# Designs tried in a protein design chat: VH-VL binders against p38851r773to978. Part 19

Target 1, 206 residues: p38851r773to978
Amino acid sequence: EAWCYFQDNFKVGSKTLFHVLFGDKSQVFPSSLFLCKKGSNLNNNSYWERIRRAKEDASCQFELCRKLQFQLNRTSNFIKDLLWLKDDNDNFKLVLQQRVTKIKQGYYFEVEEGPIIVKFPLCHPLLLRVRFIIAECITSQGESLKKCDLAILYDFNYVESIDKLNTKVEKLWLFERIHLNWALRYCKLEHSEINRKTREYLKKFN
Below, E stands for the ipSAE of ESMFold2; O stands for the ipSAE of OpenDDE; V2 stands for 0.75 times the mean of E and O plus 0.25 times the DockQ between their complexes.

## First folded at step 6 (VH-VL)

Design cC (framework fv_recibokibart; at its last look DockQ between E and O 0.25; V2 from the best seeds 0.00; counts 0 for: pae E 12.7 > 2)
Fold by OpenDDE, look of step 6:
Structure cC (fold): chain C 206 residues (1-206), chain A 119 residues (1-119), chain B 108 residues (1-108)
Amino acid sequence: as target 1 above (206 residues)
Amino acid sequence: QVQLVQSGAEVKKPGASVKVSCKASGYTFTGYYMHWAKQAPGQGLEWIGEINPRSGYTNYNQKFQGRVTMTRDTSISTAYMELSRLRSDDTAVYYCARSDFYEYGMDVWGQGTLVTVSS
Amino acid sequence: QIVLTQSPGTLSLSPGERATLSCRASQSVSSDYLHWYQQKPGQAPRLWIYDASSRATGIPDRFSGSGSGTDFTLTISRLEPEDFATYYCQQYDSYPWTFGQGTKLEIK
């Protein structure tokens, strides 16, 4: 199992940061995604919808869900064919799901993204998942809680090699390890782009 | 001023359908969920369902499933709740109310629409 | 579905007295998803307390909400004449959203 995480601080409230990252007018997604062809008119996202959650997490029986649609870049050859579609012009596009899995009002958000399955020749495919956590520092002032307008974004990237039954592969041979490392590297690039665009948007928002 | 204005009172026969409208003003219509609630005379509140005005996505209380249809017209910022196969116990005041996607409950309510079902 | 049971059904008190309204859930409800509404005769409900303990805009500080898990409470420290109404608790922790049956606060 391979994973990496990134942490960034933003001098805004968690709600604001959430809107910047995941709001309707946000330009962060899907354009920041590594697999996304930048500037494509196929790039879009759906609205957040409340959906019933399965028997997970007694604290929240529902989640918010949206879909990100984007044209695949040159890496499209490595995407599992079941996860992408062709448009009328034979352009490859992917529909990626994002879910808000936890909400604590005013100071905490968890968003899950994925999975994406990437295939490489002669290797087990990689399963990519991302979890975003937005947390805000809260201070106590008497009997009241006060936001400090400092939000922390955590970006957790999970990369797993899976077999044809979607079971985790524990032992990887050399080329699989190389591809895994490339995937982790791509996660870093994606995070950097997300961070960059987020900060750019915040400058415009303020 | 943020407000929800509902259509007028309705009198229907059993088996008929009623469609109540809720016009939103003073805010971005598509920025909030629209909920509908039922309150029978002298009784409490019952949640009927919700609609996302942006997408038209709906979640219904199973108690009303199959009889209720929620729609919206974004061009006029109006939500609709249609209840079919009316029966006497459907007699109630019906409210529309907005809520944020994840915050603050139902913070704005319509004035209510009385629907009377009588033979 | 989550059933919210409010008690008492009717509470008769005089102005100046303290009122305590209870809302019990059939299963644990996140405090973030528990709200209180006030309703007066002939009027629509009005959001009163959200997230179990946060006062809605314009709500006097004599109102307070508390609780977690299955037990929630709305307290009015000193009743004013305008406070006499029916109060409903409501959860959106799980679908369907549900309301309590209400507590009618009437003047003694």
Scores: ipSAE 0.024, ipTM 0.633, lowest interface PAE 6.3, mean pLDDT 87
Fold by ESMFold2, look of step 6:
Structure cC (fold): chain C 206 residues (1-206), chain A 119 residues (1-119), chain B 108 residues (1-108)
Amino acid sequence: as target 1 above (206 residues)
Amino acid sequence: QVQLVQSGAEVKKPGASVKVSCKASGYTFTGYYMHWAKQAPGQGLEWIGEINPRSGYTNYNQKFQGRVTMTRDTSISTAYMELSRLRSDDTAVYYCARSDFYEYGMDVWGQGTLVTVSS
Amino acid sequence: QIVLTQSPGTLSLSPGERATLSCRASQSVSSDYLHWYQQKPGQAPRLWIYDASSRATGIPDRFSGSGSGTDFTLTISRLEPEDFATYYCQQYDSYPWTFGQGTKLEIK
């Protein structure tokens, strides 16, 4: 299992940052995604849907889910080798789910993205999951500092097959190790674009 | 102009059902949750439930679970609330109200529909 | 299951006076999920204050909201004749969404 972690700070409240990143009017997704061909007319997001909670959870009051649709960016040499991306191959579209999985007292948000399933030749399928964490900065007395942090965790797991997504491969093949270097580039480039667009949109909110 | 227009007053007998409509205009109907609230004469507000008009997903206040059904028709931008097995304490004004994804509150309300249950 | 208790139930004041309306929650509520509504007789409620302290569009600056945790307050610095109404607090921090029972602000 491989992972990358990024953390950025912002001078806004957590609810504002959540809106900038994930709002229905936000332009951050899908165009910030590494796999997304920017400017494609196939790039579109569904609205967020509230999902009935199955049971009460102290960490999350509700679940929200949406789908990001985008055209696959085939200009990367590594992406050209992809055999399967869990879509219908209509203009090489991808559909990627985002879920708000945790909300704590309006000062903390978690959003899970994916999985995306990528298969290179001679490799097991590679799962990519992303977690976005927004946390408000508060005083010891619980008062908001009107600042928050965004953490982005990219998680990569080779799995035995697309039918066994929870069965992780323990020993990697040679080509699988080579493609983990691709994962590092993926993380750096996507994070840079997300950060850039987020800060541009924050100027719009003053 | 964002507007919610509800159906007219209803008079029902105990045990009957009522279906109240709420027609939205001036905004993207499927982009907002629709809520329903009850206000008995001289009383406060009580949340009944909500529906996502895009998916049809509903969440009801447990107090009304089993008697309330919320639906919508996206082709005419209209939400519906049906309350069955009416009792005398169901006599109230029923409101529809929208909220956005971020739940910054219910920013647009319908005019209300008086339902009277004769006993 | 969060119960919102408003006090006082009725507040009798004259124009020009300062009004303070309280909303107490049975458990902690994030201020991002606490709202206030105004309702006049024969009318639908109107969103007045959202996120505990932010005024809705067109709401006069004499209205201010504050509070966190379990205690929230709506303050009107100088009452105008149009301010006499019933005010409700509402939370959406946990299902079911609940309203307080209301505070009726009436002219003395």
Scores: ipSAE 0.005, ipTM 0.508, lowest interface PAE 12.7, mean pLDDT 81
ESMFold2 (binder alone), look of step 6: mean pLDDT 93; pTM 0.950

Design cD (framework fv_recibokibart; at its last look DockQ between E and O 0.03; V2 from the best seeds 0.00; counts 0 for: pae E 16.0 > 2, placed apart)
Fold by ESMFold2, look of step 6:
Structure cD (fold): chain C 206 residues (1-206), chain A 122 residues (1-122), chain B 108 residues (1-108)
Amino acid sequence: as target 1 above (206 residues)
Amino acid sequence: QVQLVQSGAEVKKPGASVKVSCKASGYTFTGYYMHWAKQAPGQGLEWIGEINPRSGYTNYNQKFQGRVTMTRDTSISTAYMELSRLRSDDTAVYYCARESYDFLTGDYFDYWGQGTLVTVSS
Amino acid sequence: QIVLTQSPGTLSLSPGERATLSCRASQSVSSDYLHWYQQKPGQAPRLWIYDASSRATGIPDRFSGSGSGTDFTLTISRLEPEDFATYYCQQYDSYPWTFGQGTKLEIK
């Protein structure tokens, strides 16, 4: 299919996936702290897609793109508990766009911190995944086989309310913004640790 | 508070080069892509390119490839855009813009510099 | 590259009227990759609508965006004096990122 070159649905936590992808013992990611929910059997529809919008490049460079949408339900149990509002259910799709640095096909690794369900006040539970892609990048001034550049991607999956799946959400409440900001701040701390350890690992290969 | 402060207006002759600076403050400079855009007098906006301040990796609009160079100095949180072999149609306001890092609302230019007027005059 | 063609080039209306600004793409653009900016003379552009239909922070309810594929629309239900400016659509679905040529909304 023209727009689908790569699809993954990983149910394995990042430490297990890291071991599989690297093969041998590795010092990357052993001391990283990740949130992981044991026993989740949620089906995930997320996948990574190579995007080709023009002529294919002989170097096999491409961009990875994935959009994370989740419905932020302002259900009665959250709003009723904290605020006095109507009993209408109103879902908001929060779109989190991941930006991917250009990478060379066949020269990347994926590390996924396992599915974590976090609950924000005034919204449905969110499925949080933090995905890290280690890729070779090409510099603007020339071609380089350096593997010290790292693209780090966030993957947020939403636990859909099946009864309200087709309901369009039009606005975001203040409490939803506050708690989502805390989740993103936590992801930034995970970023820093993984970025450092990945760069140390890549130096082993020059 | 996020702020992007660009260097002052420049007057150049055809064939010269210009280097515009964009000093960032109020956020972690290396955590966001920086972009540059051109707006000729009375005209619309044109994307010039982007730079990853962490790695120095750049991606240029093909229209400017070969004449534009984007660099940065992380020690002073400053991005640079240099345009060489200037022509009269390079007369424009040049903007730096930060790419959004807020995963709640998507990817767009959330903060812009004040603009730098570059005039190419014989 | 994807060419964005805005229509009309200039739209002359009075306060209180409804404005409809069109943006047509030369090839399909995902709505999640299309934005609208407002620009007044002597100022940098400001994000107005993102992802085709979502209002940026502080943008009044009278502004709404819609559309998909190749056709996108910005609608202002009841014009206020501060709404008269130039509006640009922008896509980042494919490199290079491109802007429309703008629609100047001016007072009649």
Scores: ipSAE 0.000, ipTM 0.416, lowest interface PAE 16.0, mean pLDDT 62
Fold by OpenDDE, look of step 6:
Structure cD (fold): chain C 206 residues (1-206), chain A 122 residues (1-122), chain B 108 residues (1-108)
Amino acid sequence: as target 1 above (206 residues)
Amino acid sequence: QVQLVQSGAEVKKPGASVKVSCKASGYTFTGYYMHWAKQAPGQGLEWIGEINPRSGYTNYNQKFQGRVTMTRDTSISTAYMELSRLRSDDTAVYYCARESYDFLTGDYFDYWGQGTLVTVSS
Amino acid sequence: QIVLTQSPGTLSLSPGERATLSCRASQSVSSDYLHWYQQKPGQAPRLWIYDASSRATGIPDRFSGSGSGTDFTLTISRLEPEDFATYYCQQYDSYPWTFGQGTKLEIK
């Protein structure tokens, strides 16, 4: 297992940042995804839908879920032709799920993305998941708590090698390690793009 | 060195079909989308469509829909564009162009074939 | 489809002069999806400006691109003899991808 995280600060409220990133009118996704072919007519996002959460957390009755459909790009010199996804079809489009798993008082959001399963020849597949956390600082003014209008975006990327039984593979051979490193690299690129687009949107819609 | 070499000039009668080839070299053929463009004499460029050489996925300009077919032979790194039911206004130079992808900067056509003149005349 | 209208159709100037080429889109186009190409007679187009304002590799500093939304501009600060060609703007914001009709920059 490998993971990386990124952090960025935004001089806006957490709710605003959430809408910029994940709002219905937001175009940050799926175009910011590394595997997405930009400008494709196959790229489309569904609206957020309420889904019943599994009985695992009695405190949360529902989650929000949407689907990101996008055409896979095949022009990356980084991954090249070694990459294919489990859910790849003849049109090489992928449907990726995003789930809002936590919302706290409008100042804290958690969004889960994935999983994406990437396959390589003669290697165990890589399972990729992303967790976005938007948090806003709360400050006290007298006896009242106020938002500070500064949101922090955390981008947690999890990459796991899994076997045929979906069990984590602990020991990787050379090529698997290389692929893992590649995956981590594109996570960084993806983060950069998300950040760039987010800031761009904030400039346009401030 | 990346090269796109297209087939030679064609002269066709109205109603006929033409198939232009674009042989790619110097890079992984299946790793980049291939596009085709039309340029009538003295006119601008028109996007015809794209093909993913890996999957064979195609996306055509509706203007050419039903008359254009893009294919590829990965074994020889060659893309093909076939245009059927030719008419006089199909007379043009046809280009293949490789789509280069930069995740941060976007997509653009970085390499072009030399062009193939297709003349449609009675 | 997004229609790109370039103006002027023909621009006649002398070496040393400043050239301003316009590309207007029928609807808003992301700057990331707007490119300029140069084409000389008998040759294929060549990428010149990408992302509305970024010079392609090997493109001289006298070339600059600007604009956003529906209005984009290619500027040549001081024309050189080799700059006389046809310039096309191109968008890939939406399918079908489209080109402008071109601006022919010719020697006066």
Scores: ipSAE 0.193, ipTM 0.747, lowest interface PAE 2.6, mean pLDDT 87
ESMFold2 (binder alone), look of step 6: mean pLDDT 92; pTM 0.933

Design e1 (framework fv_erenumab; at its last look DockQ between E and O 0.03; V2 from the best seeds 0.00; counts 0 for: pae E 11.7 > 2, placed apart)
Fold by ESMFold2, look of step 6:
Structure e1 (fold): chain C 206 residues (1-206), chain A 122 residues (1-122), chain B 110 residues (1-110)
Amino acid sequence: as target 1 above (206 residues)
Amino acid sequence: QVQLVESGGGVVQPGRSLRLSCAASGFTFSRYGMHWVRQAPGKGLEWVAVIWYEGSNKYSVDSVKGRFTISRDNSKNTLFLQMNSLRAEDTAVYYCARESYDFWSGDYFDYWGQGTTVTVSS
Amino acid sequence: QSVLTQPPSVSAAPGQKVTISCSGSSSNIGDYYVSWYQQLPGTAPKLLIYDNDKRPSGIPDRFSGSKSGTSTTLGITGLQTGDEADYYCGTWDSSLSAVVFGGGTKLTVL
């Protein structure tokens, strides 16, 4: 199991940052995703829909879900096969789910993304899950500082098969270690793109 | 065809006021951030101010804060620059520039007017 | 005086390649996309490059852009006499809350 963690501070309230990243009018996703071919007219997202709680969780009364559709960036040579959506004309389309799993009175938000399953040659499937956490910066007395933190956790796990996502491969092959290192680089580049687009959007729509 | 036409320039004495206009056509004006950029004779470009969309979000360069006010009338497709307390260093060609409308990209100026000349002299 | 630093001039013969540098800081070029503008003598500026390295429609592929860290470059190959102009880099600066331009680079085709 491997993971990357990033944290950035923004001079806006958490509700504002949430709308910049995940609002119905936001276009930060899917273009900020590492796997996304930027500028494709196939890139879009759906509106948020209310769904039933997917699992028992006393801290969450309901979940909002949306789907991101995007064209796969085929020039990376990083990606060989994808399991969810494929166009016979090599216009690979991916659908990625985002779920708002926690909202606390407009000052705290959690969004889960994925999973994405990536299969490299001679490797077990690699499972990617992402969690976004937006938290208002407050004093010990609970007063807002009109600032918030964005934390992004990227979680990578090799699994035994695409049908057994709860499995964990303990002994990695050489090629799996090489591709895991490339996946960790992916985190840095995707985080950089999210941060850049978020800051550019914020100056216009604060 | 996108077109930006500045007007309202002229010769004015220091301490006086002048109001520049930029008439926009060929695009949905209200969807674009609009900027003023100036260029003193023989010198480089200097950004002056921006105003976005409905007009509540705006910024200006420090040297003109408190003296210049950018505004827009979306019903008339017109951008304005109210210039008060003019100084000799405000002498320049003033360009109207349209900011890109693309949340996938950064900001850039895809169309410029031909400029209007402001000369501040006694 | 410019927040972004460009060489004041560059020159090359027709058909050659030239590069124009633009140097800034983490509060501008490091964090924000860069654009490049061409200003022919007596005319308004025109967009050449946006998002660091992309060309708008109608700009030939002999114009290119790149960015590394807090520096960006404009490349021009196959120089033509019609390329003689002033060239400016531009971007947002978060510490100034302003758009900043380089001082301009005069290109002379000899």
Scores: ipSAE 0.007, ipTM 0.528, lowest interface PAE 11.7, mean pLDDT 81
Fold by OpenDDE, look of step 6:
Structure e1 (fold): chain C 206 residues (1-206), chain A 122 residues (1-122), chain B 110 residues (1-110)
Amino acid sequence: as target 1 above (206 residues)
Amino acid sequence: QVQLVESGGGVVQPGRSLRLSCAASGFTFSRYGMHWVRQAPGKGLEWVAVIWYEGSNKYSVDSVKGRFTISRDNSKNTLFLQMNSLRAEDTAVYYCARESYDFWSGDYFDYWGQGTTVTVSS
Amino acid sequence: QSVLTQPPSVSAAPGQKVTISCSGSSSNIGDYYVSWYQQLPGTAPKLLIYDNDKRPSGIPDRFSGSKSGTSTTLGITGLQTGDEADYYCGTWDSSLSAVVFGGGTKLTVL
């Protein structure tokens, strides 16, 4: 399993950061997605819907789910090399799911994105998942906890090669390794774009 | 103006079925979770069920599971509660309530109907 | 029996302050925003407080809410005869996957 994570600090509360990133009026998604054609009229997101979790825990038995629809960016160098794209339709659109899997009142959010399955000829498919964690810094002032107006965004990217049974492939041949590296690379690019857009929008809110 | 109007209440014998309706107006119905809350005579509020947005997700209180089904028709702006195998303890005023939710606030019921009375008696 | 616990009744004279407590657990009040509802006799409930301490439009500032830990409190200052009603706290419970209410508190204005 290949993974990478990024951490960024934002001088806002966790709720604000969540709103900027995942709010209904947010423009961070899907435009920040690496595979997304920016400015497309096909790009949109659904409203968050409460969904029952498959595995219930004591802390959260439901999650919020939304769908991101976006036009595929075929102009990307990475996409041009993707041989799995059989459709030359310029209006090809993809749908990606985001799920809020955990919410702690006022200071903590977990959002899962994906999976995205990328297929390559003669290779096992790659499964990409992203987990976002938003945590607010809390300071103790006496007997009370006070918000610090500093939110930390964690971006965890998981990339796995999977077989026909959706089981992780441990041994990859040369081209599979190359594709894996490409995937990790665009994860970084995507993160950078998310960060950039987030900061841009925060300037508007502050 | 947001309006919620319940209907379908009445007097029924135990074991019978009843279907309640809540007609919504004044807002985009499909964007809101909708709830049923009931109140037995002289008792407190008891949450019954919720259905969200597209209607694929719903929950209900344990006491009505297997008997009551919440549903909605977004094209008609109507919320439903199918009540089967009614019991005396189901006697109550049934309210439909709109859930307000955003990323800045928690969930709360910002609008309530006036309620419809269900009486289960032999 | 209600998941959230409220005193069954409170009373005070006009002009006085009253508080209504609502206690729960980590799976409900501890982790989720609490709302308060006022129910006048013979009427449907009305939203009084949301998000622990926020007032909807039209609710006087003499109504207040606060939350600490797994408990919440509704405060009413300058009590008026028209405040005589039942008050309910409510929130989500993650362990039950349900909305839960308090048992309700009857406020009598003496």
Scores: ipSAE 0.018, ipTM 0.621, lowest interface PAE 5.5, mean pLDDT 85
ESMFold2 (binder alone), look of step 6: mean pLDDT 92; pTM 0.942

Design e2 (framework fv_erenumab; at its last look DockQ between E and O 0.03; V2 from the best seeds 0.00; counts 0 for: pae E 14.6 > 2, placed apart)
Fold by ESMFold2, look of step 6:
Structure e2 (fold): chain C 206 residues (1-206), chain A 122 residues (1-122), chain B 110 residues (1-110)
Amino acid sequence: as target 1 above (206 residues)
Amino acid sequence: QVQLVESGGGVVQPGRSLRLSCAASGFTFSRYGMHWVRQAPGKGLEWVAVIWYEGSNKYSVDSVKGRFTISRDNSKNTLFLQMNSLRAEDTAVYYCARESYDFLYGDYFDYWGQGTTVTVSS
Amino acid sequence: QSVLTQPPSVSAAPGQKVTISCSGSSSNIGDYYVSWYQQLPGTAPKLLIYDNDKRPSGIPDRFSGSKSGTSTTLGITGLQTGDEADYYCGTWDSSLSAVVFGGGTKLTVL
């Protein structure tokens, strides 16, 4: 089992960073995703919709959900197997869910993304999940330093089948190890793209 | 045995174009990310561009964006760099470099070509 | 204007040990594996060290690598005249979405 962890520091408050990454006007997603064909007119986001009633105090937990729709970035070895995993007739369109699972008074945000299911030839399905954590840097007295951290955790697991996403494959074949190693490499690239676009759009909030 | 052979370098005036090629052999070319790295006379290494093994994802250094295009033909085991609007500062030896296949342990350039020289002068 | 900082040169007598430093930031060395390359005069670069401290086959154990925080170090022991070369550190930089190299260090064997 493989994972990647990244942490970036930004000289803005966490609410600003959340809007840059996940706001309704944000251009960071879906174009920062490795599987996304950048510039496609099929790329769009739904608005965030409240899934559960939010509590009214500062410690409330609630969930917002949106869908990222994007044209698949074609590869010769992806297209046939990804069609097996898509839930529409276009063959080249993917829908990916993002969920805001935690918000604390605009100083802490958790966003979960996925899963994305990738099937390489002769391999079990590879499950990718992502978690984003935005945390404000505050003094011991609770005063904002106008800085925040973005942590991104990518998890990769081969699973027995698309219908058994809870059943992990414990022993990997050579080709599965090779493709898992490839997937970890592209997470570095995807992280770099998220960071780059985030910093580009921060100028709009400076 | 892994080999990378660059070609297409030459002497050209500013504003003109060149296309570099890198012929690959001795490995499954379509499974590797490929890079161009250049070195100006008497200077250090400068990364230019990368292309993923499927050819759809590309990144390049800001100084060449809009002028240089990296591409590949996996059926011919060939990497390309189309260089347009050449400038004097593009004068360098251009190396073709293979990205490691083992992403779990990191990315590095395990094989390099011997380079092809591009000179931009009037 | 290299993103990674290396000393321009180092020197030592045959048989001695040298180290070559490479300093970066959290957007490069801090988050990503480092590699080192040797460039003998008139030749293409050659991989010496990958994944911070690992040697590919054919590289003698006189060459070593280490990483601490945002800095990395290449060590060469038992220095030989054939080690005269330029040495480069390299890694990915997330802020630039690019591979970055140090400016290079010329090793002179006295």
Scores: ipSAE 0.005, ipTM 0.495, lowest interface PAE 14.6, mean pLDDT 80
Fold by OpenDDE, look of step 6:
Structure e2 (fold): chain C 206 residues (1-206), chain A 122 residues (1-122), chain B 110 residues (1-110)
Amino acid sequence: as target 1 above (206 residues)
Amino acid sequence: QVQLVESGGGVVQPGRSLRLSCAASGFTFSRYGMHWVRQAPGKGLEWVAVIWYEGSNKYSVDSVKGRFTISRDNSKNTLFLQMNSLRAEDTAVYYCARESYDFLYGDYFDYWGQGTTVTVSS
Amino acid sequence: QSVLTQPPSVSAAPGQKVTISCSGSSSNIGDYYVSWYQQLPGTAPKLLIYDNDKRPSGIPDRFSGSKSGTSTTLGITGLQTGDEADYYCGTWDSSLSAVVFGGGTKLTVL
């Protein structure tokens, strides 16, 4: 399993940061997605829906889920070799799921994104998942905890090669490794775009 | 103006069934979670069930599980509570309530209907 | 028997301040925002406080909410005869996957 993570600090509260990133009116997603054609009228996000408890988190009895719809950016060099793009329609759209898997009142959020499956010729597909964690710095003032208005965004990117049974492939041949590296690179680019957009909106929001 | 109007209440014998309805207006019904809350005579509020948005997600209080089913028809802006195998302890005023949910702040019931009375007696 | 615990009754004279407590656990009040509801006699409940301490439009500022740990408190200043009602705290409980209410507090204005 290949993974990379990014960390960024924002001089806002965690709620604010969450709102900017994942709020209903947020424009960060899906436009910040690497595969997304920016400015497309097909780009949209659904409202968050409360869904049943995620089995993996005993601390949370429910999670929130939304769908991100976006037009595929076919101009990307990373997309040209994708086998899953069977449709040459310029209006080809994808749907990606985001889930809020954990919420701690006022200071902590976990958001899962994906999976995205990317298929390359003669290679096992890559499974991409992203986890966002928003945590607010809290200071102790006497008997009370006070928010510091400093939120930390963690962006964890997981990339796995999977076989036909959706099992992780441990041994990759040369081209698979190359594609894996490309995937990691695009994760970085996507993160940069998310960060950029987030900061841009924060300037407007504050 | 947001309006919630419950209906379907009545007097029934134990073991019988009733179906309550809540007609919603004045807002985009499909965008809100909807709840049933009941209140026995002279008693406090008891949460009964919730159904969210598209209706795939439901929860209910243990005391009504297997007997009560919450559902909704978004095309008709209507919330339902199918009550089967009614018991005396189910006697109550049943309120439908709209959930105002903000994932930043939590949820609360910002609008309530006037309630419909269900009496289960032999 | 309510998941959240409230005093059954409180009373005070007009103009005075009253507080109504609501105690729970980490799985409810501890982790989730609390709402308060006012129920006048013979009427449906009305939202009074949300998100621990926020007032909906139309609710006077003499109503206040506060939260600390696994407990919350409703404060009413300048008590009026019209405030005579039942008050309920409510929140989500993650352990039960349910909304839970307090047992209710009857406020009598003397």
Scores: ipSAE 0.035, ipTM 0.632, lowest interface PAE 4.2, mean pLDDT 85
ESMFold2 (binder alone), look of step 6: mean pLDDT 91; pTM 0.940

